# Ledger of designs, part 35: VH-VL binders against Toll/interleukin-1 receptor-like protein (TIR)

Target 1, 165 residues: Toll/interleukin-1 receptor-like protein (TIR), of Arabidopsis thaliana (Mouse-ear cress) (q9ssn3)
Amino acid sequence: TKYDVFLSFRGHDTRHNFISFLYKELVRRSIRTFKDDKELENGQRFSPELKSPIEVSRFAVVVVSENYAASSWCLDELVTIMDFEKKGSITVMPIFYGVEPNHVRWQTGVLAEQFKKHASREDPEKVLKWRQALTNFAQLSGDCSGDDDSKLVDKIANEISNKKT
Short names: E, the ipSAE of ESMFold2; O, the ipSAE of OpenDDE; V2, 0.75 times the mean of E and O plus 0.25 times the DockQ between their complexes.

## First folded at step 17 (VH-VL; framework fv_fasinumab)

Design w2 (from v1 with heavy chain K28T T30Y, light chain Y53S; at its last look DockQ between E and O 0.54; V2 from the best seeds 0.00; counts 0 for: pae E 7.6 > 2, SAP .517 > .496)
Fold by ESMFold2, look of step 17:
Structure w2 (fold): chain C 165 residues (1-165), chain A 118 residues (1-118), chain B 107 residues (1-107)
Amino acid sequence: as target 1 above (165 residues)
Amino acid sequence: QVQLVQSGAEVKKPGASVKVSCKVSGYTLYYLMIHWVRQAPGKGLEWMGGFDPERGKTIYAQKFQGRVTMTEDTSTDTAYMELTSLRSEDTAVYYCATHWGSWYFDYWGQGTLVTVSS
Amino acid sequence: DIQMTQSPSSLSASAGDRVTITCRASQGIRNYLGWYQQKPGKAPKRLIYDASSLYKGVPSRFSGSGSGTEFTLTISSLQPEDLASYYCQQYNSYPYTFGQGTKVEIK
């Protein structure tokens, strides 16, 4: 595998705080990490012959924050991640950052309104796949944010380090 | 293409029980929130119960509390509604349906006629 | 439970007529109200969600309005294929209750 960790997140929610700290700690521990910040990509080109970063990662750390599911890019990425998880090709580590897991599982709370918008704009089959991916994701064993982001960062990094060895 | 296929019509005597099945195909039951709705002959639609994701459990309409049980078997992708102590006024078509409040996930079964007669 | 009351219970109208059906909720439900069409012998089909938004494929002669406790379904020019019973349903809170229905007949 080329990467130990693929980070999936909503940049607007978490780029300048939690994700930056998590990324730095993973790199400090020599964990090969791909940070997929879709809002900062500057027209990066990718050859169709190259495997996606998800396909060549051991773990996917997916940080679902308040506006994660508002992004079709994040949802498309989650579908891909969960497809590889189903095949046993990647291990998914859910992080519920400022959201309730049950609301992610059933797309209720703020996600209900986000999905109303998706349903009005998108192919119904695509929206169905997005919902399926979120439900499957929310059933995995994961962590919720609390009072101390530093402790959550340490917990995530420790868990990855332990599973690498 | 998601499809809900229900069990066939049933004729029951007062005091008996009925268990209606609803098989999901083209999708997995695990992803669906199943509701049950009935319609007596010549009457309107009546919600009986369904999974409430906010409470994380099945909620039954008060009228049916104690007589209805809704279960799921994800190994066969089949949902069930069992109604006990049947009365003649329970004669109705029973529907299973999915409903998230999202207008693109609204699928209905074909209905199951349950007739309660002596 | 939130009680939904439809008016009228039935109506007869000619093709081309404007038809109005009213639905009242016993307490506020914001815009979390849907309309269903049920043709004889068939399962219901959704027409309108969130009080006023048409489902994909629903003819534009159907429209909905209202919020809070008072809601209206309008058929601007009734067609023969609109022979059906129409139901409102609130989904603000469980139980997701239905109105008693309005039977629309074509003269």
Scores: ipSAE 0.033, ipTM 0.597, lowest interface PAE 7.6, mean pLDDT 84
Fold by OpenDDE, look of step 17:
Structure w2 (fold): chain C 165 residues (1-165), chain A 118 residues (1-118), chain B 107 residues (1-107)
Amino acid sequence: as target 1 above (165 residues)
Amino acid sequence: QVQLVQSGAEVKKPGASVKVSCKVSGYTLYYLMIHWVRQAPGKGLEWMGGFDPERGKTIYAQKFQGRVTMTEDTSTDTAYMELTSLRSEDTAVYYCATHWGSWYFDYWGQGTLVTVSS
Amino acid sequence: DIQMTQSPSSLSASAGDRVTITCRASQGIRNYLGWYQQKPGKAPKRLIYDASSLYKGVPSRFSGSGSGTEFTLTISSLQPEDLASYYCQQYNSYPYTFGQGTKVEIK
């Protein structure tokens, strides 16, 4: 695999805080990490001739923050990640950052409002796929953010390091 | 599109039980919150119970507790509502309904008339 | 339990008329109120959610307003196809409860 870790996250939520810390630690440990600049790219599409970074990654660390599900781009990425996860080609590591896992599972709380907007804008079939991906994602073993992001970063990095070797 | 298709009309005697089915199509039942609402002839809507995603369990209206059971078969994408010890007052059209997580009902079954008479 | 009192129980109006239905909750339900339309022999159909949000595909002549304990459904210009019963529903807390309904007839 080309990458050890693929980071999936909502840029304006976590790019300049949690994700930056996590990325730094992963790199420090010589973990090959793909971190996309989603804010600048406004949704990246890959050529069918090229393999997606997701496809060539061993782990997908998906950080679902408050506005993760508000982004159709993030949700599309999640669908892709979960498809590979289902195939057994990638290991998904859920990180619930400032959100309740159960809210993600059933798209309640803040996600309910986000999906009301999606329903008004997007194809119903696409919305259904997003819901399925989130539900399946939320049922995976994962971690929740607490009061100390440094501990969470270390935990994630340690898990990846242990599984890498 | 998501559709809820219910079983046909039932005629029961007092004291009997009825089990109404609600088959989901266009989506998988596993991802839905199914609720049941009934409506007596010429009367209003009455919520009976349904799955609560926040609590992770089915909640029943107190009026029906001990007499109603709501189950699901995800292998067939079918939800069931069983009501026992039927009374004439239970004569009604029974609806299954579902919501996506906002607790207002987005989709409804076509209804199942259950008539309880001697 | 939260009681939902709907008024009027029935009304008759002409096409083009402005129609208003009121729903009162026995306690505060914030904006957790939905409105449904039920045509004769059919299942209810969602119209309004969260007190004032129009569901996608619902004609713009329908509108909802209110918060707390007082809510209204308004049909700005009644159409013949609007012949139906209308129900409010609170989903603030269990058990979910409905208004007794308003039967709208067209003259």
Scores: ipSAE 0.632, ipTM 0.853, lowest interface PAE 0.9, mean pLDDT 93
ESMFold2 (binder alone), look of step 17: mean pLDDT 88; pTM 0.905

Design w3 (from v1 with heavy chain S102D, light chain Y53S K56R; at its last look DockQ between E and O 0.72; V2 from the best seeds 0.00; counts 0 for: pae E 3.5 > 2)
Fold by ESMFold2, look of step 17:
Structure w3 (fold): chain C 165 residues (1-165), chain A 118 residues (1-118), chain B 107 residues (1-107)
Amino acid sequence: as target 1 above (165 residues)
Amino acid sequence: QVQLVQSGAEVKKPGASVKVSCKVSGYKLTYLMIHWVRQAPGKGLEWMGGFDPERGKTIYAQKFQGRVTMTEDTSTDTAYMELTSLRSEDTAVYYCATHWGDWYFDYWGQGTLVTVSS
Amino acid sequence: DIQMTQSPSSLSASAGDRVTITCRASQGIRNYLGWYQQKPGKAPKRLIYDASSLYRGVPSRFSGSGSGTEFTLTISSLQPEDLASYYCQQYNSYPYTFGQGTKVEIK
């Protein structure tokens, strides 16, 4: 595999805080990490001629924050990640950052408003696949944010290091 | 497209039970929050129970608690509502319906008439 | 549970009349209020969501308003095909409860 970790996140929510710290710590531990920021113009969608970074990663650390599901790009990526997880090709590590896992599972709370917008603008079958991906994601064992991001970063990095052995 | 197809009409005697089915097509049942609503002849809609995502389980309206059971079979994508100790007042059309979080009931079954007569 | 109370229980009006149906919630529900139309022998159909937003294909003579605890459905010019029962439903908090309904008849 080319990467140990694929980071999936909403840059708007986490780019200059949690994800920056997590990425730095993973790199410090020599964990080969792809940081996919959809908001930056240099964040590229994969082409059909090349394997996506997801496909060549051992783990996907997916940080679902308040506005993750507002982004169709994040949701498309999650569908792909969960497809590979179903095949056994990648291990998904869910991180619920400032959101309730049950709200992600059933698209309630802030996710309900985001999905009202998706339903008004998108193909219904695409929206149903997005909902399915979120529900399956929320059923996996994962970590929730607390009031100490540094401890969460260390916990995630420790878990990745342990699973590599 | 999500569709809810219910079982056919039933005629029951007082004291019996009825089990109404609701088959989901176009999606998987495990991703839906199924609720049951009934309507007596000439009367309004009455919520009976359904999945409460905050509690992570099915909740029943107090009026029906002890008489109603709602179950799901994900292998056949079919939801069921069973009502026991039937009375003539339970004569109604029974609907299954589903919603998305913080949203009205968007998909409805066609309804199942249950008649309770002596 | 949030109780929803509709008024009137029924009304009879002539074609072309303006009709108004009100719905009161027992506690604040923001604008998380929907309206359904139900014709005899049919399942309810979506009409208005979030208090005032019409679904595409719903005639513009229908309108909704209100927030908090008091809501109104208005039909600006009643048509023969509007003969139906109308229900409000709150979806601010679980369980999502219905008003008791308003039967609209054409004279």
Scores: ipSAE 0.383, ipTM 0.736, lowest interface PAE 3.5, mean pLDDT 87
Fold by OpenDDE, look of step 17:
Structure w3 (fold): chain C 165 residues (1-165), chain A 118 residues (1-118), chain B 107 residues (1-107)
Amino acid sequence: as target 1 above (165 residues)
Amino acid sequence: QVQLVQSGAEVKKPGASVKVSCKVSGYKLTYLMIHWVRQAPGKGLEWMGGFDPERGKTIYAQKFQGRVTMTEDTSTDTAYMELTSLRSEDTAVYYCATHWGDWYFDYWGQGTLVTVSS
Amino acid sequence: DIQMTQSPSSLSASAGDRVTITCRASQGIRNYLGWYQQKPGKAPKRLIYDASSLYRGVPSRFSGSGSGTEFTLTISSLQPEDLASYYCQQYNSYPYTFGQGTKVEIK
């Protein structure tokens, strides 16, 4: 595989804090990590001729923060990640950062408001796919953020390191 | 699109039981939160119970506790509501309904008339 | 339990009329109130959620207002197809409860 880790995250939530720390630690440990430095409103589209970074990654660390589900780009990315996960081609590592896993699973709390907006804007079938992806995602074994992001970073990095070898 | 299709009308004697089915199409039942609401002839809507995602369990209205059971078969994408010890006042159209995280009911079944008479 | 008192129980109005239905909660429910339309022989259909948000696809002549304990559904210009019963519902807490309904007839 080209990458060990694919990072999925909401840029304006975690790009300049948790994700930056995580990325730095992963790189420090010589873990090949893909991190999109460009946040596009419409997301990145990949040509059928090119393999998605997700497709050539061994692990997907998905950091669901407060506004992750507010982004159609993030949700589309999650759908893709979960499709590969279902195929067994990638291992998904859920990180619930400042959100409750149950809220993600059933799209309640802040996600409820986000999906009200999605429902008003997006194709109903797409919205259903997003919900399904989140539900399946939330049922995977994952970690929640606490009071110390450093510990969480170390935990993730250690897990990746152990599984890489 | 999500659709809820319920079983046909039932006629029961007092003391009997009825089990109404609600088949989900267009989406998997396992991802939905199913509730049941009934409506007596010429009367208003009455919530009977449904799945609470916050508690991770089905909650029943006190009025029906011990007499109603709501179950799901994810293999057939079918939800069930069983009401026992039927009384004449249980005569009503029974609806299955579902909501997303927004908590108001987005989709409804077509209803199932249950008539309880001697 | 939270009691929802809906008024009036029935009304008759002409096409084009402004119609107002009120729902009162026995305790504060914030904006966790929905409005449903039920046509004869049909299942209820969602109209308004969160007290004042119009559900997608619902005609703009429908509107909701209120918070706390007093809520209102308004039909700015009653249409013949609006003949139905209307129900408010609180989803602030279990058990969910509905108003007794308002039957809207058209002259």
Scores: ipSAE 0.721, ipTM 0.874, lowest interface PAE 0.7, mean pLDDT 93
ESMFold2 (binder alone), look of step 17: mean pLDDT 89; pTM 0.913

Design w4 (from v1 with heavy chain I34M, light chain G34N; at its last look DockQ between E and O 0.72; V2 from the best seeds 0.00; counts 0 for: pae E 5.1 > 2)
Fold by OpenDDE, look of step 17:
Structure w4 (fold): chain C 165 residues (1-165), chain A 118 residues (1-118), chain B 107 residues (1-107)
Amino acid sequence: as target 1 above (165 residues)
Amino acid sequence: QVQLVQSGAEVKKPGASVKVSCKVSGYKLTYLMMHWVRQAPGKGLEWMGGFDPERGKTIYAQKFQGRVTMTEDTSTDTAYMELTSLRSEDTAVYYCATHWGSWYFDYWGQGTLVTVSS
Amino acid sequence: DIQMTQSPSSLSASAGDRVTITCRASQGIRNYLNWYQQKPGKAPKRLIYDASYLYKGVPSRFSGSGSGTEFTLTISSLQPEDLASYYCQQYNSYPYTFGQGTKVEIK
């Protein structure tokens, strides 16, 4: 595989804090990590002639933050990730950052409002796929953010390091 | 689209049990939150119980606790509501109703008439 | 339990009339209120959710308002097809409870 880790995250939420710390630590440990800039790459996900970064990654660290599900980009990415996960081609590592896993699983809490907006804007079938992906995602073993992001970063990095070898 | 199809009408004696089924199509039951509501003839709607996504479990109305059981078979995408120790006042149309999220979208079965008479 | 009280229990109006149904909660339920329409022999159909949001596909003549303990469903111009019973329902807390219903007849 080309990458060890694919990072999925909502840029507005975590790009300049948690994700930056995580990325730095992963790179420090010589873990090949893909981190795109979704804010600059809107509407451009895959090239027909190139394999998706997700497809050539061993792990997908998905950081679901408060506004992750508000982004159709993130949700589409999650659907793709979960499709590969189902095929066994990638290992998904859920990180619930400032959100309750059950809220993600059932799209309640802040996600309820987000999906009200989606329902008004998007194709119903697409919305259902997003919900399904979130539900399946939330049922995977994962970690929740706590009081110390540094500990969470170390935990994730350690898990990747151990599984990489 | 999501559709709920319930089992047919039932006639029961007092003291008997009834089990109503609700088959989901168009989406997997495991992703939905199922609830049951009944309506006595000429009367209003009464919530019996349903899945609480916050608690991750089914909640029953106090009135029916100990007498009602709601189950799901995800392999067949069918939900069930069993009511025991039937009484004449249990005569009603029973509806399954499902939603996702915080009760944003909901779908209803066509209803199942359960008649309890001696 | 939260009691939901609708008024009136029944009404008769002419096509084109403005119709208002009220629902009062025994305690504050924020905006966690649905309005349902039930036509004879049919299952209820949601009209309004979160007190004031129109469900997709519902005619714009229907509207909901209110928060806390007082809510209203309004039909700006009653149509013959609006013959039905209408119910409010709170989902603020368990058990979920419905109003007793309002039967709307068309003159």
Scores: ipSAE 0.327, ipTM 0.752, lowest interface PAE 1.7, mean pLDDT 90
Fold by ESMFold2, look of step 17:
Structure w4 (fold): chain C 165 residues (1-165), chain A 118 residues (1-118), chain B 107 residues (1-107)
Amino acid sequence: as target 1 above (165 residues)
Amino acid sequence: QVQLVQSGAEVKKPGASVKVSCKVSGYKLTYLMMHWVRQAPGKGLEWMGGFDPERGKTIYAQKFQGRVTMTEDTSTDTAYMELTSLRSEDTAVYYCATHWGSWYFDYWGQGTLVTVSS
Amino acid sequence: DIQMTQSPSSLSASAGDRVTITCRASQGIRNYLNWYQQKPGKAPKRLIYDASYLYKGVPSRFSGSGSGTEFTLTISSLQPEDLASYYCQQYNSYPYTFGQGTKVEIK
């Protein structure tokens, strides 16, 4: 594999705090990490080639924050990640950052409002796939944010290190 | 396209039970939040119960508590509503319906007429 | 429980007429109100969600307005295919309740 970790996240929510710390710690431990920050490429067209880094990664660390599901790009990426997880090609590590897992599982709370907007603008088949991906993602065992981001970063990095040999 | 297909009409005597089925096609039942709504002849719609994602379980309207059971078989993508101790006032068309977390019912079954008469 | 009261309970109007149906909630429900259309012998169909937003594929002659306790469904130019009963439904709190319905007939 070319990458140990594919890091999926919503940049506006997490770029300058949690993700920065997590990425630095993974790199410090020599964990080959692809950081997919979609917002840094604003003003240009994105290639379907982004799916290639997912395919060549051993783990996908997916940080679902309050506005992750507001982004069609994050949701499209999640669908791809979960397709590879279903095939057994990637191991998904869910991180629920500032959001309740059950709200992600059933698209309730703030996600309900986000999905009303998706349903009004998008093809129904696409929205159904997004919902299915979130529900399947939330059923996996994962970590939740708490009072101490440093502890969460260490836990995630330890879990990846323990699964590597 | 998501479709909900219900079992056929039934005629029952007072005191009997009825079990109405609702088969999902075009999607998987495990991803849906199923609810049941009935409509007595010449009357409006009445919510009976359904899956509440915040509680993670099925909840029933107070007037049906103890007489209604709503179950699901994900291997056949079929939901069921069973109503016991039937009374003549339970004569109605029974609908299964789904929503996507905004409590707007997007898909409805065709309805199942249950007639309770002596 | 939140009672939903529709008026009128029935009406008869000519094709092309403007039709207005009102729905009153017994307490504030913000904009958490949906409208459904039920044609004779058919299951209800979604029309309007969150008081004022048309569901995809609903003709633009339908519109909804209101918030709090008073809501309105309007059909700007009644068509023969609009023969139906119309229901409001609140989802602000359990039990989710429907209005008693408004039967629209075309003369």
Scores: ipSAE 0.185, ipTM 0.689, lowest interface PAE 5.1, mean pLDDT 86
ESMFold2 (binder alone), look of step 17: mean pLDDT 90; pTM 0.912

Design w5 (from v1 with heavy chain M33L, light chain Y53S; at its last look DockQ between E and O 0.73; V2 from the best seeds 0.00; counts 0 for: pae E 6.1 > 2)
Fold by OpenDDE, look of step 17:
Structure w5 (fold): chain C 165 residues (1-165), chain A 118 residues (1-118), chain B 107 residues (1-107)
Amino acid sequence: as target 1 above (165 residues)
Amino acid sequence: QVQLVQSGAEVKKPGASVKVSCKVSGYKLTYLLIHWVRQAPGKGLEWMGGFDPERGKTIYAQKFQGRVTMTEDTSTDTAYMELTSLRSEDTAVYYCATHWGSWYFDYWGQGTLVTVSS
Amino acid sequence: DIQMTQSPSSLSASAGDRVTITCRASQGIRNYLGWYQQKPGKAPKRLIYDASSLYKGVPSRFSGSGSGTEFTLTISSLQPEDLASYYCQQYNSYPYTFGQGTKVEIK
């Protein structure tokens, strides 16, 4: 595998805080981490000739923050990640950052509002796939953010380090 | 697309039980939140109960508690509503319905007429 | 329980008329109010959610307004295909409750 970790996150929410800390720690531990820095381009697709970073990653750390599900790009990425997870090609590590896992599972709370918007402008079948991905994702064992992001970073990094060996 | 297809009409005697089915197609039942609503002839809609994801359990209207049971078979993508100790006033069209986490019902079954008469 | 009082119970109007149906909640339900259309022999169909949001695919002649305890459904220009019963529903709290319904007939 080319990467140990693929980071999935909503840039606007976590790029300059939690994700930056997590990425730094992962790199410090010599964990090969893919982090997309080009959030400005919604719908970034990889060349069909090249394997996506997701496909060549061992772990997918998916940080679902408040506005993660508001992004069709994030949701598409999640669908892809979960497809690989189902195939056993990647291990998904759910991180619920400032959101309730149950809200993600059933798309309630803030996610309900986000999906109302999606329903108004997206293909219904696509929306269903997003829902399925979120539901399946939320059923995986994961971690929730608390009062100390540093502890969460260390926990994630430790888990990856232990599993990498 | 998501569709809810219910079982056919039922005729029951007072005191009997009825079990109405609601088969989901186009989507898996495990991802849906199913509720039941009934409507007596010429009357309005009455919510009977449904699964609450926030509480992680099925909530029944007090009027039907002890007499109604809502279950799901995910292997067949079918939801069920069983009503026991039927009375004449239970004569109604029974609907299964689902919402997408926004609590208003987006999809409805076609309804199942249950007639209770001696 | 939250009681939903809907009025009128029935109305008859001509095509092109402006029709207004009201729904009053016995207590505040914020904007957790939906409107459904039920045509004869059919299941209800969602029209409005969150008091004033038009569901996708619903004709723009339908609109909802209100918050708290007073809500209205308006059909700006009644069409023949609008012959139906209309119901409001609160989903603020369990048990969910519906208005008594309004039967709309077209002259």
Scores: ipSAE 0.816, ipTM 0.914, lowest interface PAE 0.6, mean pLDDT 94
Fold by ESMFold2, look of step 17:
Structure w5 (fold): chain C 165 residues (1-165), chain A 118 residues (1-118), chain B 107 residues (1-107)
Amino acid sequence: as target 1 above (165 residues)
Amino acid sequence: QVQLVQSGAEVKKPGASVKVSCKVSGYKLTYLLIHWVRQAPGKGLEWMGGFDPERGKTIYAQKFQGRVTMTEDTSTDTAYMELTSLRSEDTAVYYCATHWGSWYFDYWGQGTLVTVSS
Amino acid sequence: DIQMTQSPSSLSASAGDRVTITCRASQGIRNYLGWYQQKPGKAPKRLIYDASSLYKGVPSRFSGSGSGTEFTLTISSLQPEDLASYYCQQYNSYPYTFGQGTKVEIK
């Protein structure tokens, strides 16, 4: 109700490129978009006393880039998004940006090293939930980045517009 | 806590088949990469096969090609290894084991003794 | 296939001794080598990953070293409960392969 799209991403990887283009296009189409830029926004975090932006969004566009899973913040957010997806409260649109979907599904490639670090520093139950969220996320139908970010932006925006109407 | 619980010991005649089960508890099978390893009495560990995420399918060690099938039933969270045309040298303890991505086997089943005798 | 060669195949040592087991790979495996402990009648148990990193709960008397093709497991002061077979395993590439094992006994 309050937002059409909750946009989840790793700012370090994508803030100055793909995410900027996607956000601009969504806003141009009057799609109410919450951009969760965790590294920049200092007072926009949801309160435990109020509904989170995820709870009041119709769609979650989740852009998983090379370093998304290196961020415990991003992974915690993904767990929450996937919990709402399981309940049928939100529709998740996966975007694999510069990563292979199969590597996300099984936490292989660069994700294997990121999860070795998580396993050495975090509660095992939390790490298992993070892995479960990534595997479930990668099983959804989604889009992969290619040579043309503009085409991908248009495809995502068109998909949201079609489902919104 | 991830636990792998295997089926009980089996005694088979040469030429028969055996199907060993490995039930996952404390987690769901669909999130695990299950591999099978055996150990003949007094011998070392021998990898038999398992799911290869790069190929998106189960791969089998060349030694067992054509005699082994590994399957999964996610509705019961149970993995299976079936070995056919059994020989006396197939007498071994059979283990299921998991890992995360391409690293080290983290969790092992308790093992299933399969004895092949005439 | 990457062959893993362990030495020695067996050893006898006294409690308190320093024990060293080596593992050699037929080609480079970087640091993608693990060590397992297997007590009689039990499944293998993880000790060391990435050549030198201890799993949580593994006693500090265990240590690992090496990279590339040559690796070492060391028990700094052998305890009675360390009587077991020890295996190295490479996970650099499929098929994952094991060393033949080292049986450790007390004199």
Scores: ipSAE 0.093, ipTM 0.668, lowest interface PAE 6.1, mean pLDDT 86
ESMFold2 (binder alone), look of step 17: mean pLDDT 90; pTM 0.922

